# VHH binders against Probable cyclic pyranopterin monophosphate synthase (moaC), part 31

Target 1, 244 residues: Probable cyclic pyranopterin monophosphate synthase (moaC), of Pyrobaculum aerophilum (q8zyf8)
Amino acid sequence: MIVDISKKPDVFRYARASANADVKKCNTAVAAKAATVASRYLPFLHPLPLSATAWCKDGKFYVEGIAHWQTGVEMDVLFGVLVGLLGSGAVKIENLRVEIKQKQTTPPIIENVNTSEAPITREGDLVASAYGRMKVVNLDIVKNPVEKGHPIYAAQTAAALNAKRLCELLGGPCPSVQHFKIEIITSDSVEVRTFIKARDITPAPEALFSAGVALLTIWDMIKKYEKDENGQYPYTYISELHLD
Short names: E, the ipSAE of ESMFold2; O, the ipSAE of ESMFold2 at other seeds; V2, 0.75 times the mean of E and O plus 0.25 times the DockQ between their complexes.

## First folded at step 24 (VHH; framework vhh_gocatamig_d2)

Design o3 (from n5 with Y52W; at its last look DockQ between E and O 0.93; V2 from the best seeds 0.00; counts 0 for: pae E 2.04 > 2)
Fold by ESMFold2 at other seeds, look of step 24:
Structure o3 (fold): chain B 244 residues (1-244), chain A 118 residues (1-118)
Amino acid sequence: as target 1 above (244 residues)
Amino acid sequence: EVQLVESGGGLVQPGGSLTLSCAASGFTFSEHDLAWYRQAPGKKRELVAAIWSGGWTLYMDSVKGRFTISRDNAKNSVYLQMNSLRAEDTAVYYCARDSPYDEYFDSWGQGTLVTVSS
């Protein structure tokens, strides 16, 4: 289910997300764009009129977003960081997290930054595998149906659909996917492994993307219980996401 | 002013039962989700059970089958029936209400202590 927000008031919403990654150039334009359309890819997000900016500094990639709307923007900016790093050629991403989220009665001000774009390189094998790990407070919630549905089954479906959709966000040639497989395990954390075969060009970015989408879908479905009393996520984040 | 007032805590032997109550005021009770959380000495506050405005319930595995959450919208109250209590259930129990603005629990009671010991 997409949660009924029809009675919620419009409030100014702000969030900033970040991740660690070692990339040569940062595709901030792709990140900002991805954040604004995240609800088209993460199946339980509500659409909203998001303004987003992205930048990188000292080995970290950032996306922040604002909206005057009925829902928060943290999942949108997390998606922006994920896609921005993939568009920057990242093969290893660490500590993808919400740094802060806020609701305000006055419009926030976002500093203008120079937008840059780096094309991705499609070098690599036609078979790719990725691994991701997300720390959560309540593993019990992940492995059982919740009000929104079953988090693991929703994540598997969202990942499979999204494995074929990354190039909508990045542009350029799309791999012809021949096989996709995903495994999600709830150990002391949520772990995901994806496997993709493609006919023509490496699907390595898609392996990472589908793993990230799976984890973000789970996060979105359980977020009510992951936040602390101040609405922050002190213990929930994607600790690692990398090619195998 | 939103108020949540817990009651019903106390000392109980292992295997015993208690019913916790939370009386709510200052908001439209029937439109909100309610939850019970607990915090044991030296540990993080953790979710125990939740009940949505639409009637769905959720239980952590550690209490499933032993605890029952319920609500009475006419009395603006939420309850936690705790059976087969164990020493590990010793904690301060808090009642919480979800935010009208965001998906999280933003309003909390003062807590009621449950001690399970021989």
Scores: ipSAE 0.559, ipTM 0.830, lowest interface PAE 2.0, mean pLDDT 89
Fold by ESMFold2, look of step 24:
Structure o3 (fold): chain B 244 residues (1-244), chain A 118 residues (1-118)
Amino acid sequence: as target 1 above (244 residues)
Amino acid sequence: EVQLVESGGGLVQPGGSLTLSCAASGFTFSEHDLAWYRQAPGKKRELVAAIWSGGWTLYMDSVKGRFTISRDNAKNSVYLQMNSLRAEDTAVYYCARDSPYDEYFDSWGQGTLVTVSS
């Protein structure tokens, strides 16, 4: 379920997310755009009028966003970091997390002058798999229905749908997906493995994207229980996301 | 002013039962999700059970089948029935209400101590 927010007031909402990745060129334009449309890809996010900026420095990639609206923006900026790194050619992403979220904050939005919108380079096999791991506080609820639905089943569906949609965000030719498989395991963390077979071009970026979408969908569905008393996420983050 | 006041804690033998109560005031109770959390000494505060405004419930695996969360909107109260208590259930139990602005629990009671010992 998309939660009923009709009684929540508009306030200024701010979040900054980051991740570590070793990339040659940072696609900050793609990251900022992806954040603004995240609700089209993460199924339980409410649409909102997000303003977003992105930048990278010393192996870290950042997205921040602000909206005057009824819902927080942390999931949108996390999605922006994920897509921005994929648009930057990342094959390994570490520590994708919310650095801070705030209400009633109006920080400056930093405009990044790097406006690369070129399609990513696609070299590799027509079969790809990816692995992701997310640290969470409440592993038990991941395997149980919550008010929004069942986190694992929702994540599997969201990942499958999104496996075919990354090129809407990055541009260029889309892989013709012939097979998609996802496995989600709840051990001491949430672990995801995706497998994609495509006909014409490598689906390696899509393997990473679908794994990331699965983890972000779970995070979104359980976030009420993951935040501390100050509304922050000290213990919840995607620790690794990489190609096999 | 939002207030949440827990009561019903105490000393209980293993296998015993307790009912915790949380009286709420200062907000429209029926529109909010409520939860019980607990914190043992030296440990992180952990979720025990939650009840949504629509009445659906969630339990952590460690308490499923032993604990029952319920709410009474007419009395602005949320309850935790605790049966088959074990030593590892010893903790301070907190009642919490979700934020009207964001999805997390931002209002907390002072806590009530539950001690399970022989």
Scores: ipSAE 0.580, ipTM 0.845, lowest interface PAE 2.0, mean pLDDT 89
ESMFold2 (binder alone), look of step 24: mean pLDDT 80; pTM 0.806

Design o4 (from n5 with G54S; at its last read DockQ between E and O 0.94; V2 from the best seeds 0.00; counts 0 for: pae O 2.1 > 2)
Fold by ESMFold2, look of step 24:
Structure o4 (fold): chain B 244 residues (1-244), chain A 118 residues (1-118)
Amino acid sequence: as target 1 above (244 residues)
Amino acid sequence: EVQLVESGGGLVQPGGSLTLSCAASGFTFSEHDLAWYRQAPGKKRELVAAIYSSGWTLYMDSVKGRFTISRDNAKNSVYLQMNSLRAEDTAVYYCARDSPYDEYFDSWGQGTLVTVSS
C-alpha cells in the first residue's frame, strides 16, 4: 500500500545520499534525473516535485534533493545515487546511505547545481549475477508482513519489473531479458542475489539495478522503524552491491 | 503539548504476566501509529510491537505469541499485554508516537521498568 498522506502539511524537505564507487567519469545528470522520477520505479513512493543535483568527489558519488511537499525525499535521492553510478559504469558500489535528511519552513541552500554527462556503455557477458547486502536494525520486520505488504515479496516483484526498465533511465540499447531470478536471504543483514540472462547485450547493469531496487524497496517499506528519534538513518545502509 | 505516560511496570516472576498502559494527550490519538520500545541495561533501545491507526499490528519475533499490543481510541491509550515473561524481557519499556511529518517515532514517554526475576 501507498501510505495516506492527505493530511500531512507541506514543508521543505531535504536529503543527501552518497555511495563509494570506483568510476572514471561520473554521470551526475543521469543521477539527478533518476531522483526526480524515482516514484515510477520504487513502488511505494509518493510522487513529488523534486529538484535534485549530483556530484562526485574523492571516490564518492552524491545526490541531494529538495521538495516543498508532504513527504521526505531520501528514497528518491538514494535511487538517484544508484542509477547515477550505474550510468557511470560502476560494477561495485559500497555504503549507499542517507547522509542526512532535514525538514524546515524556509528553503535550504543548495550549493551544487551543475551536472555532467558521461557516455553510457555496456560491458560484460550475456549472463550476469549481482550481490547486495543491506544493514538494518529490524530484520524481524523484513521477514514478516507490514501494513504496506510483505517486504520480501514486494522487493522480488519490484526487482523483476525493474530489471526490464533500466534503459528508460540510462538510454542506449536495451537487453532482451530471457531469464531473471532473485533470492533474498535474511541473515544478520538483508542479502540479495540476482541472475539475468539476455539475448544480445549484456544485462550486467540490470543485475545490479534489480538488486539495488530490491534492497531500496525493502528499506522504503520498513523505514518507519529504521529511523532514529531524529528521523535519521544511523544504522541502515546498503553496505555492498557488486557483480559476482 | 504531546504527552505519553507509561504505567504498569513492576517485578514479576518468570512465566508471569503484566499489562503496560500508556495514556496519551496533546494530539489526535486516532490518527497516529503507536509503538512500544524497550531498553535493557547497557543495550540500545529496540522495537517490541507497533499498532497503526488502522488497527494493524506487528511484533518482533522475540515477543510473538506472548505479547499483545492494543489501543483504545476513546481513552487515548495504548496497551501492551505481556504473558509468559522471561528474564530477557527485563527492560525499561517506552511508549512512542509517530511523527505527523515523517515516518518515524518522534515522541516518547519516560518509561516504566519491568523486571523479570526469581
Scores: ipSAE 0.654, ipTM 0.869, lowest interface PAE 1.8, mean pLDDT 91
Fold by ESMFold2 at other seeds, look of step 24:
Parts: sequence; C-alpha cells; structure tokens
Structure o4 (fold): chain B 244 residues (1-244), chain A 118 residues (1-118)
Amino acid sequence: as target 1 above (244 residues)
Amino acid sequence: EVQLVESGGGLVQPGGSLTLSCAASGFTFSEHDLAWYRQAPGKKRELVAAIYSSGWTLYMDSVKGRFTISRDNAKNSVYLQMNSLRAEDTAVYYCARDSPYDEYFDSWGQGTLVTVSS
C-alpha cells in the first residue's frame, strides 16, 4: 500500500543524506536527477516536486532536497546518494544515512552546482554479486507484515525490477540480464545479497543498485518505527554496501 | 493542546493481568495511529504494539499472544490488555500518537508504571 496522505498538510520539507565512498569522480547531476525521480523506483514513495542538489567532499557524498509537500523527502535523497555514487563508479559504499530532516524551515546555504561526469564505463565479469547491511531498531517489524505490506517480499520484488532499470538513470548500455537472485536475512541487522548474470557487459553496478534498493524499500516500509520522537534516524542506516 | 493520559498501571504478580488505558484529546483521534511503548529502568524506550487508524495492529515478538491493543474512536481511547505478565514486562508504559505531518510518533503521554514482581 502507498500510504494515504490526502489529509496531510503541505509543509516545507528538507532532508540531507550522505554516505562514505572512495570515488575519484563526483557525478552530482546523476544524484540530483535520481532523487527527483526516486518515486519511480522505490515502490511506496509518493511523487513530489523535489528540488535536489548534490556534492562530494573528503570521501563523503551528499544529497539534499526540498519540497513544499505532504510527504518527507529523506527516502528520495537517500536514493539520490545511492545512484550518484554508482554513477561516480563506487564499488563500496558505507554509512548511507539521513543526516537530518526538517519541516517548516529554510534550507541552509548549499552547494548548488551539479557536475556531470562521463557515463560509467563497464569492465569486469559477466557474473556479479553484492552484499548490503542495514542497521535498524525494530527487526521484528521487518520480519512481519506491516500495513504497507510485507517488507521483505516488497524488497525482493523492488530489487528484481530495479536490477533492469539502473541504465535509465545512468545512461549507456544496459546489461542483458540472464539471471537475478536475492537473499534477505534478518539477524542482528538486515542483510542482503544479490547475484546477477548478464550476457554482454558486467552487471556489477546493478548488483549494488538492486541490493541498495532492497534495503531502502525495507527502510521506507518500517520508517514509522525507526524515527525517534523528533522525526530523526539516530540508529537506522545502511552500514555497508559492496561488491563481493 | 494534544493530550495523552495513561492509566491502569500498578503492581501485579507474574502471570497476572492489567489493562492500560490512554485517553486522548486535542486532535481528530480517528485519523491517527496510536502505539504503546515501554521503558524499563536503564533501558531505551521500545515499541510494544501499535494500532493504525485503519484498524491494522502489530505487536513486538516479546508480547505477541499475551498483549492486545485496541481502540475506541467514540471514546478517543486506546487500550493495552496485558495478560500472562512477566518480570521483564516491568516498565513505564507510554501512549503515543503519530504526527499529522510525517510517519513517526511525536506526541507522548506521561506514562503509567507497571511493576511485575513476586
């Protein structure tokens, strides 16, 4: 279920997300664009008129977004960070998190230059796998249905669909996917493993993307219980996401 | 303006039962999700159970089968029926209401103490 927001008031919404990654390229234009279309990829997000910008500094990649709207924008900017890092050539991402979200406030002065980089080149094996780990407060919620649906089943479906859709966001050639598998385990955290075979070009970016999408879909479905009384996420984040 | 007032806490033996009540005012009760949280001494506050405006309920594994959350929209009240109480259920229990702006619980009561001891 996409939550009924018809009675929620429009308020000014701001969020900033970040992750650590060792990239030499900083494709902020891809990140900002991805944030604005995140609802097309994360299945339970509402469309909204997001303005987004991205930047990188000292091993961290940031996306922030604003909208005057009925829903928050933190999941959109998290998606922007994920895609921006993939468009920057990242093979390992750490601490993908919401740094802050705010309502009815003026955004801080931010870097507003979105720099385009050349499309990512694809070198590597035709079989790729990725691993991701997300820290959550409420593992019981992940393992059971919520009003929106079942977080794990939704994540598996969203990942499979998105494994074929990264090239819409990055441009360039798309791998001809021959096989996709995903496994989601709840231990002391939420862990995901993805596996992709492609015929023609390496699907390594897609392995990372689908793993990230799975975790973000779970996060979105349980976020009501992950936020503290001030609406922040002090303990919820994707701690690692990397190729195997 | 938003008020949540818990009641029904007390001292009870292991295996006993209590019913907690939360009376709400200052908002359109039927349009909001409600939850019970608890906090034991020295521990973080944790979710116990939630009930949505739609009537959907969920329970943490530690209380499933023993606790029942319910709501009465005509009385602007949410309840927690606690059966088969254990020492580990000893905590201050808080009623919470979700935000009208965002998906999280932003309004809280003062709490009611439940003590389970021999």
Scores: ipSAE 0.711, ipTM 0.890, lowest interface PAE 1.5, mean pLDDT 90
ESMFold2 (binder alone), look of step 24: mean pLDDT 81; pTM 0.818
ESMFold2, fold request of step 25: ipSAE 0.239, 0.626, 0.568; ipTM 0.738, 0.861, 0.838
ESMFold2 (binder alone), fold request of step 25: mean pLDDT 80, 81, 81; pTM 0.808, 0.806, 0.810
ESMFold2 at other seeds, fold request of step 25: ipSAE 0.626, 0.674, 0.623; ipTM 0.859, 0.877, 0.859
ESMFold2, last read: ipSAE 0.607, 0.298, 0.637; ipTM 0.854, 0.767, 0.867
ESMFold2 (binder alone), last read: mean pLDDT 80, 80, 80; pTM 0.808, 0.806, 0.809
ESMFold2 at other seeds, last read: ipSAE 0.553, 0.557, 0.601; ipTM 0.824, 0.822, 0.852

Design o5 (from n5 with S99T; at its last look DockQ between E and O 0.81; V2 from the best seeds 0.00; counts 0 for: pae O 2.8 > 2)
Fold by ESMFold2 at other seeds, look of step 24:
Structure o5 (fold): chain B 244 residues (1-244), chain A 118 residues (1-118)
Amino acid sequence: as target 1 above (244 residues)
Amino acid sequence: EVQLVESGGGLVQPGGSLTLSCAASGFTFSEHDLAWYRQAPGKKRELVAAIYSGGWTLYMDSVKGRFTISRDNAKNSVYLQMNSLRAEDTAVYYCARDTPYDEYFDSWGQGTLVTVSS
């Protein structure tokens, strides 16, 4: 389910997310845009009027966002980092995490940086696989229904749908998906593996995207229990996401 | 003013039982999710069990089959029945209420100590 927020007040909601990746040029415009439409892709997010910006520094990619609204924005900015890095050509992403989230009655200070666009390129085979690993505090919750639904089944569904939708965010021709498979395993962490076969152009970005979407969907569904008493995520993050 | 007051902690032998209670005030109890957390010496706080406003319950694997969370909306109270206690259950137990603004537990009691002696 999409949680009932009808009684929550509007306050300023801020979050900053980051990840490590080795990319030649940063597509920060795509990241900022993707954050603003994240609720169209992560199935349990509420729509909200997000303002977002993104930047790169010292091998890290950042997205921050603000909304005056009923819900927090951390999942939206995490999605922005994921898409921004894929739009920047990343094949390996590490430590995708929320650095901080805040709520307050006055507008927060947002870094005023110019975003830039990098060329979106595709290179690779017509068959692609990706692996992702997410550290969580509450592994048991992932294997059981929560109020929002069953995290693993929701993640499998969201990933399959999103495997066909990354080109909406990046532009250009879409891979004609011929086969999609996802496996999610809970060990000492949440592990996901995706496999995609496409007809004409490489689905390598889609393999990464669908794996990331699966993990973010699980995170969103269990986040109530992952946050500490200050609403932060000290121990929850996607530690690695890469092509095989 | 939101208040959560735990009671029922104490010293128990392994295999024994305790019931923890949490009396709540200052909010519309029936509309909120409640949870029990615990913190053992030298460890991070961890979820034990939760009960949603709609009545759903959730248990960590370490306590399934031994602990039962329940709520009484008429008495504004949440309970944790703890059976078959083990030394590893020794911790301060906290009652928590979810926030009206975000999805997390931000309102906490002072805690009640449970010691399981071996």
Scores: ipSAE 0.394, ipTM 0.742, lowest interface PAE 2.8, mean pLDDT 89
Fold by ESMFold2, look of step 24:
Structure o5 (fold): chain B 244 residues (1-244), chain A 118 residues (1-118)
Amino acid sequence: as target 1 above (244 residues)
Amino acid sequence: EVQLVESGGGLVQPGGSLTLSCAASGFTFSEHDLAWYRQAPGKKRELVAAIYSGGWTLYMDSVKGRFTISRDNAKNSVYLQMNSLRAEDTAVYYCARDTPYDEYFDSWGQGTLVTVSS
């Protein structure tokens, strides 16, 4: 569920997230846009008036965001990185993480970097599967209800809903989904595998998206317990996300 | 000004019991979530149990059925009743309070040592 923030004060909230990926062109416009609407896709995020920008540098894709609001923006910018990379044609994403988050009483400065669009293309089979792995501090929490609900059940539901919704963010043709499966395993990390059949166009981006959404939903639901005393995530990140 | 002071740690035999207390001051206690964490030698700090301002409780699997977290808002105190103690429960136990601005625990006590040994 969406936690009660009605008593929290507005402060300036900043976060920057990144991931490694080999992409030819960076779709930073899609990433920035996706961050601003992340709460429509990650079910427990609060809506907020996010300003976001994205860029690529040295094999990494970055999104940063700022809001003057009651909640942090790190999950929104993580979602922006995920969608931006999918919109850039990524089939393998590594080390999707929060680099830093800050809260302050004065407006932070968001770097004004070039926002570009890349063509969104789809190649691949009409059956796709993806694998994702997330490192967490508190694996036991993932297997148990928290204040927001049960992380695994919520992630399964969020992934299934989102398997059909990536094209809202990317544009272009939507695959006609015929079948979707998700498996989530907690070993020494949280692992997810998604499987999608579609009739007309490859659902490969949707397999990755739904896996990423599952992991980000879990992360969001347990984040209170994952942060260190400075509110940072030194040990929590999505280490792998790739097509099989 | 925010203060969290743990007490009640000590040496106990396996199967024994202890009650930890955490006295809080410098904030509106009833509006905050409280948690107990522990850190064993050579390990990362881990959550043990949490109690939300609305009364919801959360326990790690390793302590379910043996530990009980509770709070007394009139006394600004949070407690951890530890029963059926095991050697692996040996750790420094910390009381923590969530922030007024975000979802994490930023205020911590100094800790109280619990040693479970024969």
Scores: ipSAE 0.424, ipTM 0.769, lowest interface PAE 2.7, mean pLDDT 89
ESMFold2 (binder alone), look of step 24: mean pLDDT 80; pTM 0.815

Design o6 (from n5 with Y104W; at its last look DockQ between E and O 0.94; V2 from the best seeds 0.00; counts 0 for: pae O 2.5 > 2)
Fold by ESMFold2, look of step 24:
Structure o6 (fold): chain B 244 residues (1-244), chain A 118 residues (1-118)
Amino acid sequence: as target 1 above (244 residues)
Amino acid sequence: EVQLVESGGGLVQPGGSLTLSCAASGFTFSEHDLAWYRQAPGKKRELVAAIYSGGWTLYMDSVKGRFTISRDNAKNSVYLQMNSLRAEDTAVYYCARDSPYDEWFDSWGQGTLVTVSS
């Protein structure tokens, strides 16, 4: 389910997310846009009127967002970082995490920065696989239903749906997906593997995207229990996400 | 002012039972999720069990089948029935309430010590 927020007050919500990746040109425009529409892709997110900004610096990609609303914005900005890096041609992403989230009575300031676009790069074969790993505090919760449903089943469904939807965010030529497979296991972390076969162009970005969506869906469903006493995520993050 | 007051801790032998209680005040109890956490010496605070305002319960694997969380909205109280206690259950147990602003537990009691020894 989407959690009942009908009695929560509007406050200013801020979050900043980041990840490490080696990319030649940062697609900050697609990152900011993706953050504003994340609730259309991550199935348990509440819609909200997000303002978002993205930038890259010293091998890190950042998205920050603000809303005056009833829910936090950390999952939206995490999604923005994921999509922005895919739109920047990343094949390996590390340490996708929430750097900070805040709520406050007065509006935080988001700097207006130049946005840039880059053509989507598609290099690789018509079969692609990706691997992702997420560190969590509460592995037991991932394996069992929570109030929102079963995290693994929700993640498998969200990933399959999203494997065909990256082009809504990036534009450009889109693979004709012929087959999609996902495996999620819980070892000492949450691990995901995705496999995609396409007819025409490489689905490598989609393999990464679907793996990332699976992990973010799990994170969103368990986030209540992942936060520490200060409402932050010191121990929950996607440590690696890469093509095989 | 939000208050959460735990009680019922003590010394108990392995295999024994205890019931922890948490009396709450200063908020609309029936609208909030409640949880029990515990912290052993030198370790991080960890979730034990949670009970949602809608009635769902959730247990960590280490306590499933041994512990039962319950709530009484008329008495503004949440309980943890602990059976078949083990040495590794020794910890300070904390009652927590979820935030009215977002999804996390932001209000805590002072804790009650449970010692399982011999």
Scores: ipSAE 0.508, ipTM 0.808, lowest interface PAE 2.5, mean pLDDT 89
Fold by ESMFold2 at other seeds, look of step 24:
Structure o6 (fold): chain B 244 residues (1-244), chain A 118 residues (1-118)
Amino acid sequence: as target 1 above (244 residues)
Amino acid sequence: EVQLVESGGGLVQPGGSLTLSCAASGFTFSEHDLAWYRQAPGKKRELVAAIYSGGWTLYMDSVKGRFTISRDNAKNSVYLQMNSLRAEDTAVYYCARDSPYDEWFDSWGQGTLVTVSS
């Protein structure tokens, strides 16, 4: 379920997320836009009026966001990094994590940087698969229902829906999906594999996206138990996400 | 001022039982989720069980079937009934309350020591 926040006060919310990826051009415009609409894709996120910016530096892709609102913004900026890297042509993403989140009574300062856009080109096979791995503190919680629902079943559903929706974020034609398969297992971490067949154009970005969405959906559903004593995520992150 | 005060810890033999209590004040108890965490010597603090304001309960696999979390909103108290205690249950047990701002446990008691020893 979408938790009841009706009694929570508005405060200024800030978060910054990052990931490592080797991309030739950074699509920071897509990342910033995706962060602002993350609640349309991650099923348990509350809508909020996010201001977001993105940049690349030293092999890392960053998104930060601010809202004066009832909920934190860390899942929104994580989603922005994921989509931004897919829009930048990434086939391997490492260490997608929340660098910091904070609450303030005064507006945070966000550096005003110009965003850039790179065109997405779809080259490749009509069959694609992806693998993702997320480190978590509480594997037991992932395997069992929580108040929000069952994390694995919710992630499978979110991934299937999102496999058909990446083009809304990136533009251009959507693959005509003929088959989608997802497997989520809990070993010493949460692991996901996605497999997509499409009729017409390569679904490789969608294989990565659906895997990332599955992991972010699980993260969002268990985040109450993943934060440390300072409200941060030192031990929870997506360690790898790549095409097979 | 938010206060959480644990009690009921002590020495117990393996297979025995113990009930922990946590008395809460300084907030509207019925509107908050509560949890028990524990920290064994040399280890990180870990979740044991949680009880939501709506009554939903959650248990870690290591304690399922042996421990029961409950709350009494009239007494502003949360409890942990611990049965079939084992040596690995030896720890300081902490009561925690969720944040009014975010989904996490940001308020903690001082802890009560449970020792399970032959």
Scores: ipSAE 0.516, ipTM 0.811, lowest interface PAE 2.5, mean pLDDT 90
ESMFold2 (binder alone), look of step 24: mean pLDDT 80; pTM 0.803

